# VH-VL binders against Putative dimethyl sulfoxide reductase iron-sulfur subunit B (dmsB): the designs that were tried, part 22

Target 1, 262 residues: Putative dimethyl sulfoxide reductase iron-sulfur subunit B (dmsB), of Halobacterium salinarum (q9hr73)
Amino acid sequence: MTNYGLVIDQERCIGCQSCSLTCKQENNVPMGQFWNRVLTQGGDHVDTPSGDYPEGGDGGTLEMTYQPTACQHCENAPCVKVCPVNATYTRDDGIVEIDYDKCMGCRYCMAACPYNARVFNWDEPEHRPEDGTGDVAERPQGVVEKCTFCSHRVEDGLDPACVVNCPADARIFGDLDDDDSTVSKYIAEYDTHQLLDEKGTDPSTYYINGEMSPGRPWKSKKLESELDDDEAAKAARRRSGSVENGYDVTPHVPAETAGGDD
Below, E stands for the ipSAE of ESMFold2; O stands for the ipSAE of OpenDDE; V2 stands for 0.75 times the mean of E and O plus 0.25 times the DockQ between their complexes.

## First folded at step 4 (VH-VL)

Design k06 (from k01 with light chain S93K W96Y; framework fv_bermekimab; at its last look DockQ between E and O 0.01; V2 from the best seeds 0.00; counts 0 for: pae E 19.3 > 2, placed apart)
Fold by OpenDDE, look of step 5:
Structure k06 (fold): chain C 262 residues (1-262), chain A 122 residues (1-122), chain B 107 residues (1-107)
Amino acid sequence: as target 1 above (262 residues)
Amino acid sequence: QVQLVESGGGVVQPGRSLRLSCTASGFTFSNYGMHWVRQAPGKGLEWVAVISYDGSDKYYAESVKGRFTISRDNSKNILFLQMDSLRLEDTAVYYCARGKYSYGFRDAFDIWGQGTLVTFSS
Amino acid sequence: DIQMTQSPSSVSASVGDRVTITCRASQDISRWLAWYQQKPGKAPKLLIYAASSLQSGVPSRFSGSGSGSDFTLTISSLQPEDFATYYCQQANKFPYTFGGGTKVEHK
């Protein structure tokens, strides 16, 4: 059975906020709301370092660590449990979603989420551009929204927009139940942690600890270190943002036309 | 018995202010969003305002926005509607109504008061 | 604002008749529609919510159907106590809006 998950390498994250913005555009998230946030471990404000500045030029502990945070798509999701109308549900593929036609806007799920990953649509949505950029419909006033792992893209065999458009290749998405998937290999190979693991939510998101990983292999089941020269070159070209590689680096990604990679 | 009782209606001059009250009983008032709905004589129903269970959220109809203020005292089980700058078109029976849900979103009104009439002196 | 068009504005019927009232929204409101009954000099009474959910204590002769923009309230067999004005209300977006009402009268 498919169980989608996300691995994030914080060492590769440069705090550029591309994931946040891409998500916003792809999913037509209302102004002022974000499904995908880039937090810092040093404090509540953006770009707050942790530790102390070195006195006298030595011995400092100052460190900047970014904490990309969205819905964790928990296997034991408190938001699913507390929903009085069963609007929040877990898909067969492990993605936690909201049925907006069922959602009554009680926001119990927001209180239940230990990650503060959910947002509420208070007003009539406003977007720029007016027509939206993603392939998903805007949500009505009075519903709760959150990351869907870009289910609309995943259903088409595509990675989430935040993954695709991460310039630092810090994000790897895939099937956790597939041992051959890149995400599974990374979890197996690298030391990882999950947010608030003591809460028992069993997140489907993992953060890499320690040394920097090779990065996202871009729609490959291979780790970047396993790529041959041609594959590596192709990956490098993709990272450069060249549209010629057939990899869309823009927030709006049309469905792959069955037409072969010319 | 679940009950809502409106008070404070009467005859008023244009431009003046009036404060309506709605006293709730028979249910946990602090668990419910509350609404005001009005009905002009011989006319249909018009939604006026909503306040969430804890008073943190408020929404108004455009026709009353900036003039009316909805509030509540959960310790006393009272809903209020402060009506300022009253206009002739505000003539109506004003109903307080309990929302089915706490925040008032996607809400229906399952309990109603008897209404209180607001009219204007000629 | 979402406009709710209710039809007919009035209907003459007899006891035992099947009565159908329609409500159309100017946009898709999913299933977030309520039906109310109002008798003269009384506050409205909630009959149906979420298009088809009958409220407690409401007789089974009342039923609601529809989704999206078109909704219907049906009284399968009109009773003497059912002569009243009926309103639909959308709850999808603020401001909440009501239909113009349908008066069910004696034939």
Scores: ipSAE 0.026, ipTM 0.624, lowest interface PAE 3.7, mean pLDDT 86
Fold by ESMFold2-Fast, scan of step 4:
Structure k06 (fold): chain C 262 residues (1-262), chain A 122 residues (1-122), chain B 107 residues (1-107)
Amino acid sequence: as target 1 above (262 residues)
Amino acid sequence: QVQLVESGGGVVQPGRSLRLSCTASGFTFSNYGMHWVRQAPGKGLEWVAVISYDGSDKYYAESVKGRFTISRDNSKNILFLQMDSLRLEDTAVYYCARGKYSYGFRDAFDIWGQGTLVTFSS
Amino acid sequence: DIQMTQSPSSVSASVGDRVTITCRASQDISRWLAWYQQKPGKAPKLLIYAASSLQSGVPSRFSGSGSGSDFTLTISSLQPEDFATYYCQQANKFPYTFGGGTKVEHK
């Protein structure tokens, strides 16, 4: 009964493109293709995460909002509807998958996808000796491919590679149907949006904190369930703390005793 | 009626060039991948090349790669095969063929032309 | 390249006979195999696509079976117009490749 989804925190995202590079390595994605792109909000692909714009704003630099974009794993997926051989399908866990043995390479699913999330392997994929992990199957010729939510990793109890290797912790993955999951708690706590909501595809990928005013500092916030003991203590203080009475609730943890007489 | 008609075959000298044409009628040419298949006299079928429905993607058999160029003109419903640096081993009847699946990759050839013969003289 | 091995290279048969032709791929091609009939001096004609689907207009005495690497074309009751050469063809990977052909001849 699992329903996998992803939350992307655009305020945490620093545009470093680790998610795109990790995806290529994990999934052996061919030269010249990307299953995940880091875009500026507004649609342009990011070449470098410098934060500079040509205009530079009043002070010469502007903070940029990034929009990592891959397959959204839509509940109402146009790519599934248009597939004449039922190669593109939705798994019971919500992941939109492609059966490569059934795919006839018509690419109609690419035209139907409003997110430009699909690629096509016309030639046998070009791989360098350093590409990929060697754990996944070689990419097949003549088929359409896209982000799989790293279903091979997820089936082994691991999060997608782009999630675990995000330096900014901007990605939260899990079971949308489990109210106790971290991803569900983020959706409940934050105002979420879906890309191209007007298209009615009903993505399983949600974005939060997409608006940031120039000149304001980054706001970072973790759920209490994500905090280690020290961070949980700080969060508990904050919840208890008005300026009048918030100082005496910090848990006292015992210090480790010193090792020896020296 | 759906049909493909080849032209441009003939007798050539080794090392010369020849351009084959295939005119399509009776279907929406721009929706289909198109192929060239050849057959040497008394021998079996050999796949030569393919071009995607919009002309953006092409693939060639190793025996012709770098010498042959497939192209198409969707406004005129014509498929071409430009054959450069012709060899005696290229002697064959050349067929144009339609891929059965619109936009498809994993094609069967449901419509064939009548074939055009390419031969060599000294 | 995927090699397609066709057997037999020729078969002698009489009208009314059941004729079976086999095709073996050097690697897994799923269902992406077609069968063609070619008469002398004519272009090939598609009989079967996707291993087992009968092309429209083709008589029901023709049938295809198989998947993966082993495939069979069967003519259940040979007719006079069926004396021809038959070819299999894989479309799983470029370059597409044909079998060597099977000539069905009068006994």
Scores: ipSAE 0.451, ipTM 0.731, lowest interface PAE 2.8, mean pLDDT 82
Fold by ESMFold2, look of step 5:
Structure k06 (fold): chain C 262 residues (1-262), chain A 122 residues (1-122), chain B 107 residues (1-107)
Amino acid sequence: as target 1 above (262 residues)
Amino acid sequence: QVQLVESGGGVVQPGRSLRLSCTASGFTFSNYGMHWVRQAPGKGLEWVAVISYDGSDKYYAESVKGRFTISRDNSKNILFLQMDSLRLEDTAVYYCARGKYSYGFRDAFDIWGQGTLVTFSS
Amino acid sequence: DIQMTQSPSSVSASVGDRVTITCRASQDISRWLAWYQQKPGKAPKLLIYAASSLQSGVPSRFSGSGSGSDFTLTISSLQPEDFATYYCQQANKFPYTFGGGTKVEHK
């Protein structure tokens, strides 16, 4: 059975907020709301999607560890347990979703989530552009929303938008129940942690801190499971550090130094 | 009616300063990243600068860094471009442009003003 | 800086023709590419964003495709109002950069 998860390499992450912005574009996230937020200094400081980034061409001198944070798609999800109408549920592939036709707006799931990953549409949502940006439904007023792992893309054989569009290749999405998947290999091979794992929620999102991984080793927007044999072989070689008759190595982009120019 | 209107262009001497203004109407200005884009007469488009929805993030093209300053006044729905130490290479029509996204990253420009011309007398 | 190379520099076409314009990036820009139309004396208009997403109010005869470094704008059946200059723009990294333009002119 498939069980989707996400690895975020904090050593690669440069804090550029591209994941937050592409999430808004792909999922028609309403103006003024965010499903993905970039934090600093782990869980003890909330960084807004704004700041004083290095000017174009000038290297920054800030030394920060960034923690992009969205719904963790927990295996033992308190938000699922607390919903009185079963609007929040876990799919067979591990993705936690919300049935908006059932959601009554009580917000018990917001209070239950220790990650503050859920938002509520108090007013009629306004989209940018006016009619929305993606293949997903227009966001309804009066419901709770969160990161969906881009299930609409995953069902079409594509990686989530924040994964594909990370300029530092810091995000790896895949099947945690497949020991040969890149996400599983990185969890086995690197020091990873889960946010607030003492709460017993069993998050599906893992964070690498300490040693930099090879990053996302394929260029295609496809799920890893959808790569053809040639693409899969190239990804495996890049993951192992071997590049023969293949693509140029993506430049290393340290998390402590701004500068993701290719 | 969503609208952007630039002003402040004109004929100037090299080394002098100009301040361009862009007045926004018909949309919630404070939810959008804003850009300046310029076009020299008979030439292509060149991106100049961006400011995030709340004014906290600013980025500049290398050709203008240190000389131009982008800013915004969200209470008055006005975007500014302060242009100091002007050079002949800055001759262009300057467009005010609304980004699709609040932070100006990964952006496209869905609303444009009609532009204001900056040129030089010799 | 990411260099954007458009081709062709100009194309002569008749109403009803299929017109294809290409744009190549000097580096991988994922899907972060936009297409604009500009008529003489007018501001540019956004046609396509994120490589393939059609901007509101743009006719469906316009379509975009591509990812990575190679992108295409297609006009499926050219109309009289489509004679203009077209620009691509990458948004993957600052500074944002435009292609040199492609002029679509009456044959």
Scores: ipSAE 0.000, ipTM 0.397, lowest interface PAE 19.3, mean pLDDT 83
ESMFold2 (binder alone), look of step 5: mean pLDDT 94; pTM 0.960

Design k08 (from k01 with heavy chain K100D, light chain D28G R31K S93R F94Y W96L; framework fv_bermekimab)
Fold by ESMFold2-Fast, scan of step 4:
Structure k08 (fold): chain C 262 residues (1-262), chain A 122 residues (1-122), chain B 107 residues (1-107)
Amino acid sequence: as target 1 above (262 residues)
Amino acid sequence: QVQLVESGGGVVQPGRSLRLSCTASGFTFSNYGMHWVRQAPGKGLEWVAVISYDGSDKYYAESVKGRFTISRDNSKNILFLQMDSLRLEDTAVYYCARGDYSYGFRDAFDIWGQGTLVTFSS
Amino acid sequence: DIQMTQSPSSVSASVGDRVTITCRASQGISKWLAWYQQKPGKAPKLLIYAASSLQSGVPSRFSGSGSGSDFTLTISSLQPEDFATYYCQQANRYPLTFGGGTKVEHK
């Protein structure tokens, strides 16, 4: 059985908002709504999962990174648990979906979601511009909506639009139950983080490289399975203690950013 | 070592109030969601209420909503069920039960108390 | 509310028998189903969670299967201590709901 999940590499993410804009275009999301937000982990307090300003920054300098945030597609989904009409449910493939025909607009799921990942369509959704193709359907009114992992694309064997169109290649999507999938290999090889793990929601969205070491810019490196033969040979040589050009290209997260110490 | 002990049951009159307590020991109480489950004499199990690990979220069965209040004191490792406007159909053995380590989607009850009987005069 | 229907309500069995108990949810609940054993005058004991995961300390003769709306608890070779009432419970939606119970009695 397929179990879809997403890995977001925060050190690859450059904060360009391309994933948010691509999501709106792909899913015809109305003006004023976002299914995917790119949050800044630095700065003043904001009402988001990455909310509070990080103080200290180890070296006493503010460290800023980005945290793209959408529906986490939780295995342990509070939004499913509180829905009185079974509109919000978990598909066999792990995607948390909303059956719009069943949704009564009570918004209990919005209150239960710790990620603020849901929006409500109060009015008739705004139409696409007049110069549009005419093929894009309006979003339903009176219902709750959220990121769907682009289930319409996934069912056709395509990755979600935000994954395909990320210019920094900061997103990896796939089947968590397939040990040979790229997403599973990232989860196995990197120190992963889930947003608000203390809430016990068990997200299907995982973050890597979300913290920066003081004075050292960290960059995610390709998994060994993504390397060509020359790159794989260099990585193997470095793993054995042989360093080419004095640089370590190991794909593993450094101990200090991989949960060595907070 | 891990144990839940209920107290506070007894004989009451319809319309009165009763407060049940459940004292936890042998585990970090503040890490777990807690539930109340009841069983009428000779009948099956009926879920009553849940409270999250930090007390911020609570949910109730429709039959008790507005009459029962679940609460907890993590500093004392005690779970409470305040039962107001009691009805004859509330007659049951009340069990406290440990849920998952937090909010817990599985909500499978691995630790149960011994139960405390609530019954009615007349 | 999600209604949980257990069948049979009772079964007469002998030691060594294979016993099968079924549980049907009125709505899809994915894998979020637990099974409990209860003996007279005692609190229930968790046997299986997430439809098929065996609770620590529970004998391997107990197994669970199913997903969606239809679930089964199997006792592969009934032992004397297994005569009890068994309940299923869905954990997919609040309110949590239990099946009506299945009493496994001596033949």
Scores: ipSAE 0.006, ipTM 0.542, lowest interface PAE 9.5, mean pLDDT 78

Design k10 (from k01 with heavy chain K100D S102D R106Y; framework fv_bermekimab)
Fold by ESMFold2-Fast, scan of step 4:
Structure k10 (fold): chain C 262 residues (1-262), chain A 122 residues (1-122), chain B 107 residues (1-107)
Amino acid sequence: as target 1 above (262 residues)
Amino acid sequence: QVQLVESGGGVVQPGRSLRLSCTASGFTFSNYGMHWVRQAPGKGLEWVAVISYDGSDKYYAESVKGRFTISRDNSKNILFLQMDSLRLEDTAVYYCARGDYDYGFYDAFDIWGQGTLVTFSS
Amino acid sequence: DIQMTQSPSSVSASVGDRVTITCRASQDISRWLAWYQQKPGKAPKLLIYAASSLQSGVPSRFSGSGSGSDFTLTISSLQPEDFATYYCQQANSFPWTFGGGTKVEHK
């Protein structure tokens, strides 16, 4: 059984917000909402690339460690337990999903999430795809939403958009139950931690190199499997179609889901 | 093929200087941290110095600190070791070696040069 | 500095023998240990990294085990090309330090 997870390398993360911007583009996330936030390790939210950065850092640290934070896709998810209509559920592959047809908008799941990873869609979305009707699913109103691990991409064999468009290669995605997967090898090689592990939610997102000396200029080494991959195989995992400047700039639209729901 | 080739070794007099070079080929040199490791005749291996992938950070063994300077030219794929104030205890075969470009926390030296010998006249 | 102690300093063996070399760190180095093979007049060659991970291209008769402060390199069936000196190296903390070496020689 597949069990999707993510490793974030905090030493490689440069705080550039590409993961947040790419997530908004790929998933058509409305203006003013974020499914992925880049925080300092002290918990301060960093605005988009056009916003102000916390210079000098919270707590006076000159060099900051960044902590990208989205839905952790917890194995023991409080948001699933509190949903009175079972709209929030855990898929067999570990992804925590919301059935928008069942969601009644009570927002109990938002209060239960210790990561503040959920948003509520009060009004008509202000940002929409301009390339034609049906190219990207429009966001539903009156429901709760969050990071999906880009399940629409993952189901087609592609990595999540925030993974493929990280210029620092700070994100590794894959099957945690496959000991031969790249993500599993990173977890085996590095000292990992989970956010708020004392809460017992058992996240599927792991962080590495946050406890290392942050002032050292060396980047984390890539695994042997990544170095020895065929360039074509790497391109197939990262690219969904049109790619500009090495980044995936075209949102992935599966054939069976094009146009979105009414 | 991935290769490292050292040059510049020779016979020197105590107190003099010598510059070693290491030319890399077959891989993207600028992606890797690089090390110098030495071995005195009939003795074991001793780590000497490291330089980060971009040349911005350097570390030295205490025995050579203040006398040796590691540097690199990523445009020419060359690693250097400038050795000043040479002592008889510096007699050794000097190897350049490729590490990875992380903190050194996982560093293993996966590619080595053939070595270049530094000795004293006597 | 972390001191690495290798034993034995020398071992006499025949082709087909099982050879075991041990390495002890003066403090906990987790799993961050590598093993190298060096033949006379040649540069060292990486065999094992992260205590137990076999380097690409290295024969499967070589294996590593251990964690914390005690580590072992095993050659399951010694071949003629395996007569060499073997070194352990810790990568846990700066500076990197090597063991004193173990020479595997003919009986």
Scores: ipSAE 0.000, ipTM 0.395, lowest interface PAE 15.4, mean pLDDT 77

Design k11 (from k01 with heavy chain R98K K100D F105L D107P; framework fv_bermekimab)
Fold by ESMFold2-Fast, scan of step 4:
Structure k11 (fold): chain C 262 residues (1-262), chain A 122 residues (1-122), chain B 107 residues (1-107)
Amino acid sequence: as target 1 above (262 residues)
Amino acid sequence: QVQLVESGGGVVQPGRSLRLSCTASGFTFSNYGMHWVRQAPGKGLEWVAVISYDGSDKYYAESVKGRFTISRDNSKNILFLQMDSLRLEDTAVYYCAKGDYSYGLRPAFDIWGQGTLVTFSS
Amino acid sequence: DIQMTQSPSSVSASVGDRVTITCRASQDISRWLAWYQQKPGKAPKLLIYAASSLQSGVPSRFSGSGSGSDFTLTISSLQPEDFATYYCQQANSFPWTFGGGTKVEHK
C-alpha cells in the first residue's frame, strides 16, 4: 500500500509564501485562514525573518531559516484519537482526512494537534473571483479543516499544488513505502527530522536541516568551510542553483582546483 | 588529482560477457553515487546505471536491465559494470561518471572518466 | 521517459559570436537541467547545473536560463576552445535523459 509523505528542504526554502498562496488558490481557503504557514526562526508566520543577523566579517551569507508548517499527516495522529465521532481518520494511503459530514465542530482535534495545523470555519467563507475553478467546492461552515496533501490532485496522479509550484523546489512528495521513490531517498540521504518527534505522533512530513521546537535552539545552517566532504555534497544538492537560499556552497569541483578565468 | 580511470573495454562477441572497472582518486569515493553513461559511435549520450554511495541501491536503463550489474568496492575506490548477454546495440564508449551527491538521484555529472570502448568482432 | 530535444543540431559560428542553444523537455522538469561540453575524443565536461548555476572553473561567458520545459545555453563571446558538441540533460525524473546534442562548428 502507498504511504504518502513530504520532505521540505529548509536550505532551499526562500520564504516566498508561494506554497501558502498556491494552497489557498487550489483549495479555496477562506480569507484569514492558512492551511500552510511559513514560519521564521522566531516562530512568526511572516515573511520578515526573525532572530540574529550576521554582521560584517569576510564572509558568510545572511542565515534565514524558514519552516513551512501544515498538517504533518501523522501515523500516530492525536487528532484521530480524540475525535468523538470519527470524523478525523487516517486513509489507507496515510493521508489524514476530515469527513465534514461527521464533524460536529467540537475542536478537540485542534487542541490535540501539537502543530497548530487545524482551522475552524466560524463564518461562511467569502467568495473569491476564482470560486468554482477546478474541482474544489466552497469551504463548509462549522467544521474543522486542514491540509489534505491535496488528495483530490493525488488521486489524479498529480503532486500537491504546493509541491508543483514551489519556485525553490524545496518540496518532495511521494510514497514513503517505496524505497525507490525520490522522497524515500531524500529521507535516507539527508539529515531529516520530524517536528516535535518527542510527542510520538510519527509525522509523514520530514524536514532537511531546520528544526523548530519550544525549548530547543534552532539548528544553524553550516558555512561551506564548516562542512566535511559528505556534508558538502548534501548541501550542494540542496542548493541546486539557488543563490538566494543562504550559504554559497560550491558543488562538485573545489574552488581551489578550478581553472582561472579567461 | 581528482580523476576516474576506466578499464576493461575491448572487442567481444554477441552473447558474451565483459566487466568494466573504474578507479577513483582525489575525492572521498564512498560519499557519492556513481554512474555509467555510454555513447555509441557518432551518437549522443545515454545513461546506463547508478549505484548509491553504500551500494545498497541500484538502478538501470531499461535497455540493459537484467543483463548489466553495477557494483562498487569502497575499500579500493573501484566501480564495476558487469555486462552479460552483450548485444550489438551495446557498442559504445562507456564512461564512469560521478554524481553530485550520495544516492546519485537528480544527477549533474561533475567528474567523468576518459571512457573505455566496447565493440564487437562480428 | 522524458524526451529532450535540442536545437539546432549544428551551428556554424566565428570567434566572438554569441551562440544560443535551446533544449526542450517533453514534460515539466522544473529547474533540473544540466549542460555539458564534449570535445572530439574526450569525455563530457559539466558546464551548468540546475538550469542556471555555473560549475566551478567554467568561464563566465557560459550561462544557462529557463525553467519548466524550455531551456537555453548561451555563450556570450565564442572562443576557439568552445568549438565542441553541447548536450543538455534532465535530472528531474528517472530515467535521466540527454538531448541529441548541438555541434558548434567553425564557420
Scores: ipSAE 0.000, ipTM 0.397, lowest interface PAE 18.2, mean pLDDT 76

Design k12 (framework fv_bermekimab)
Fold by ESMFold2-Fast, scan of step 4:
Structure k12 (fold): chain C 262 residues (1-262), chain A 124 residues (1-124), chain B 107 residues (1-107)
Amino acid sequence: as target 1 above (262 residues)
Amino acid sequence: QVQLVESGGGVVQPGRSLRLSCTASGFTFSNYGMHWVRQAPGKGLEWVAVISYDGSDKYYAESVKGRFTISRDNSKNILFLQMDSLRLEDTAVYYCARGDYGYSYGFRDAFDIWGQGTLVTFSS
Amino acid sequence: DIQMTQSPSSVSASVGDRVTITCRASQDISRWLAWYQQKPGKAPKLLIYAASSLQSGVPSRFSGSGSGSDFTLTISSLQPEDFATYYCQQANSFPWTFGGGTKVEHK
């Protein structure tokens, strides 16, 4: 049986927020809501240093670690246990999903989630007038939503949008129950951890810890302007569809929804 | 001129060792994961080993694990394959191939540049 | 290990023919499949990467399709220089594995 999971390599993550923007574009997430956030190690947005700096400097040495955070797709999910109508459930492939037709808007699952990974659609979702959003449905009102591991893409054999469009290649997605999968190999080979593991939720998202500093090898990564043509062509191979500033702006339309109603 | 050139192949006796080299030119060698792929005479392609851009990660095919060692010298643009405890079934043309661009691991990209190959064969 | 089953093992074709080669992975490999062309005595040449992306300098008569576990390489109108052996290769997970090859021969 397939059991989907994700590894996020914090040593590679540069805090560019491509994963957050790509997720909003792919899933038509409304203005003001995020299914995926890029946080500093302290839980603040990416523009704040992870450590306490006692005296301000003008470009001094800082350590910064980024923590992209979304629904962890927990095996022992509190959000599933508290749902009075079984709208929140765990699929056979490990993805925690919400049946919007059953969701009554009680928000008990939001209170139960230790990751603050769920949002509630109080108002009609604001449709963003960006390229590629015309074929993506408006988000439903009066229900709870969260990261789906891009199940519409995964069901068609594609990786989640945030995985494909990470310019730092900091994300690896696959089958945790297949010991030969790339994601399983990374979990076995590297020191990985789960967020809030003491809560016992058993997340399907794992992090490779890293400490970022000016002297680390990742800091030697060439800027896009410094890549020669061969390097730039190779680096672009991880992206799918049309690209604007490194983002894939063309959402995947599943085969069963292509062609409309008739 | 982007190219890879292998050397070090030859005729060996079973149980002996041999070291292959692959010299890269025309691109920034230190930015790429590198692979060794072999092909027995008249047979198909078999992946042998990979090394990440910085040499920190290495993976081997089960058939060579414990006998072969992949390494690289980024200052000289050279990839190596140290082959110990050689067996008759190791007879093949060995190719070096350029893998993933990046600053880690080397997964999920195709081999876009290949060397000409170097033949490893046995006398018995 | 992910087994890559390539079919057919050989195909006899004439110039101008449409040639289709199939590759099946024993597990889901998403889009991480490449196709190579190899002529006798030469190193393989990359044709297609990420299942459907054409490598720079490769003629447009070559195309790749598929995802998950089933993949196809198509040559829309076979040319004299296309008689060669073709290999698929998965790059999804360790260890990387190749198909057994398909030899495209003169009829």
Scores: ipSAE 0.000, ipTM 0.434, lowest interface PAE 11.8, mean pLDDT 77

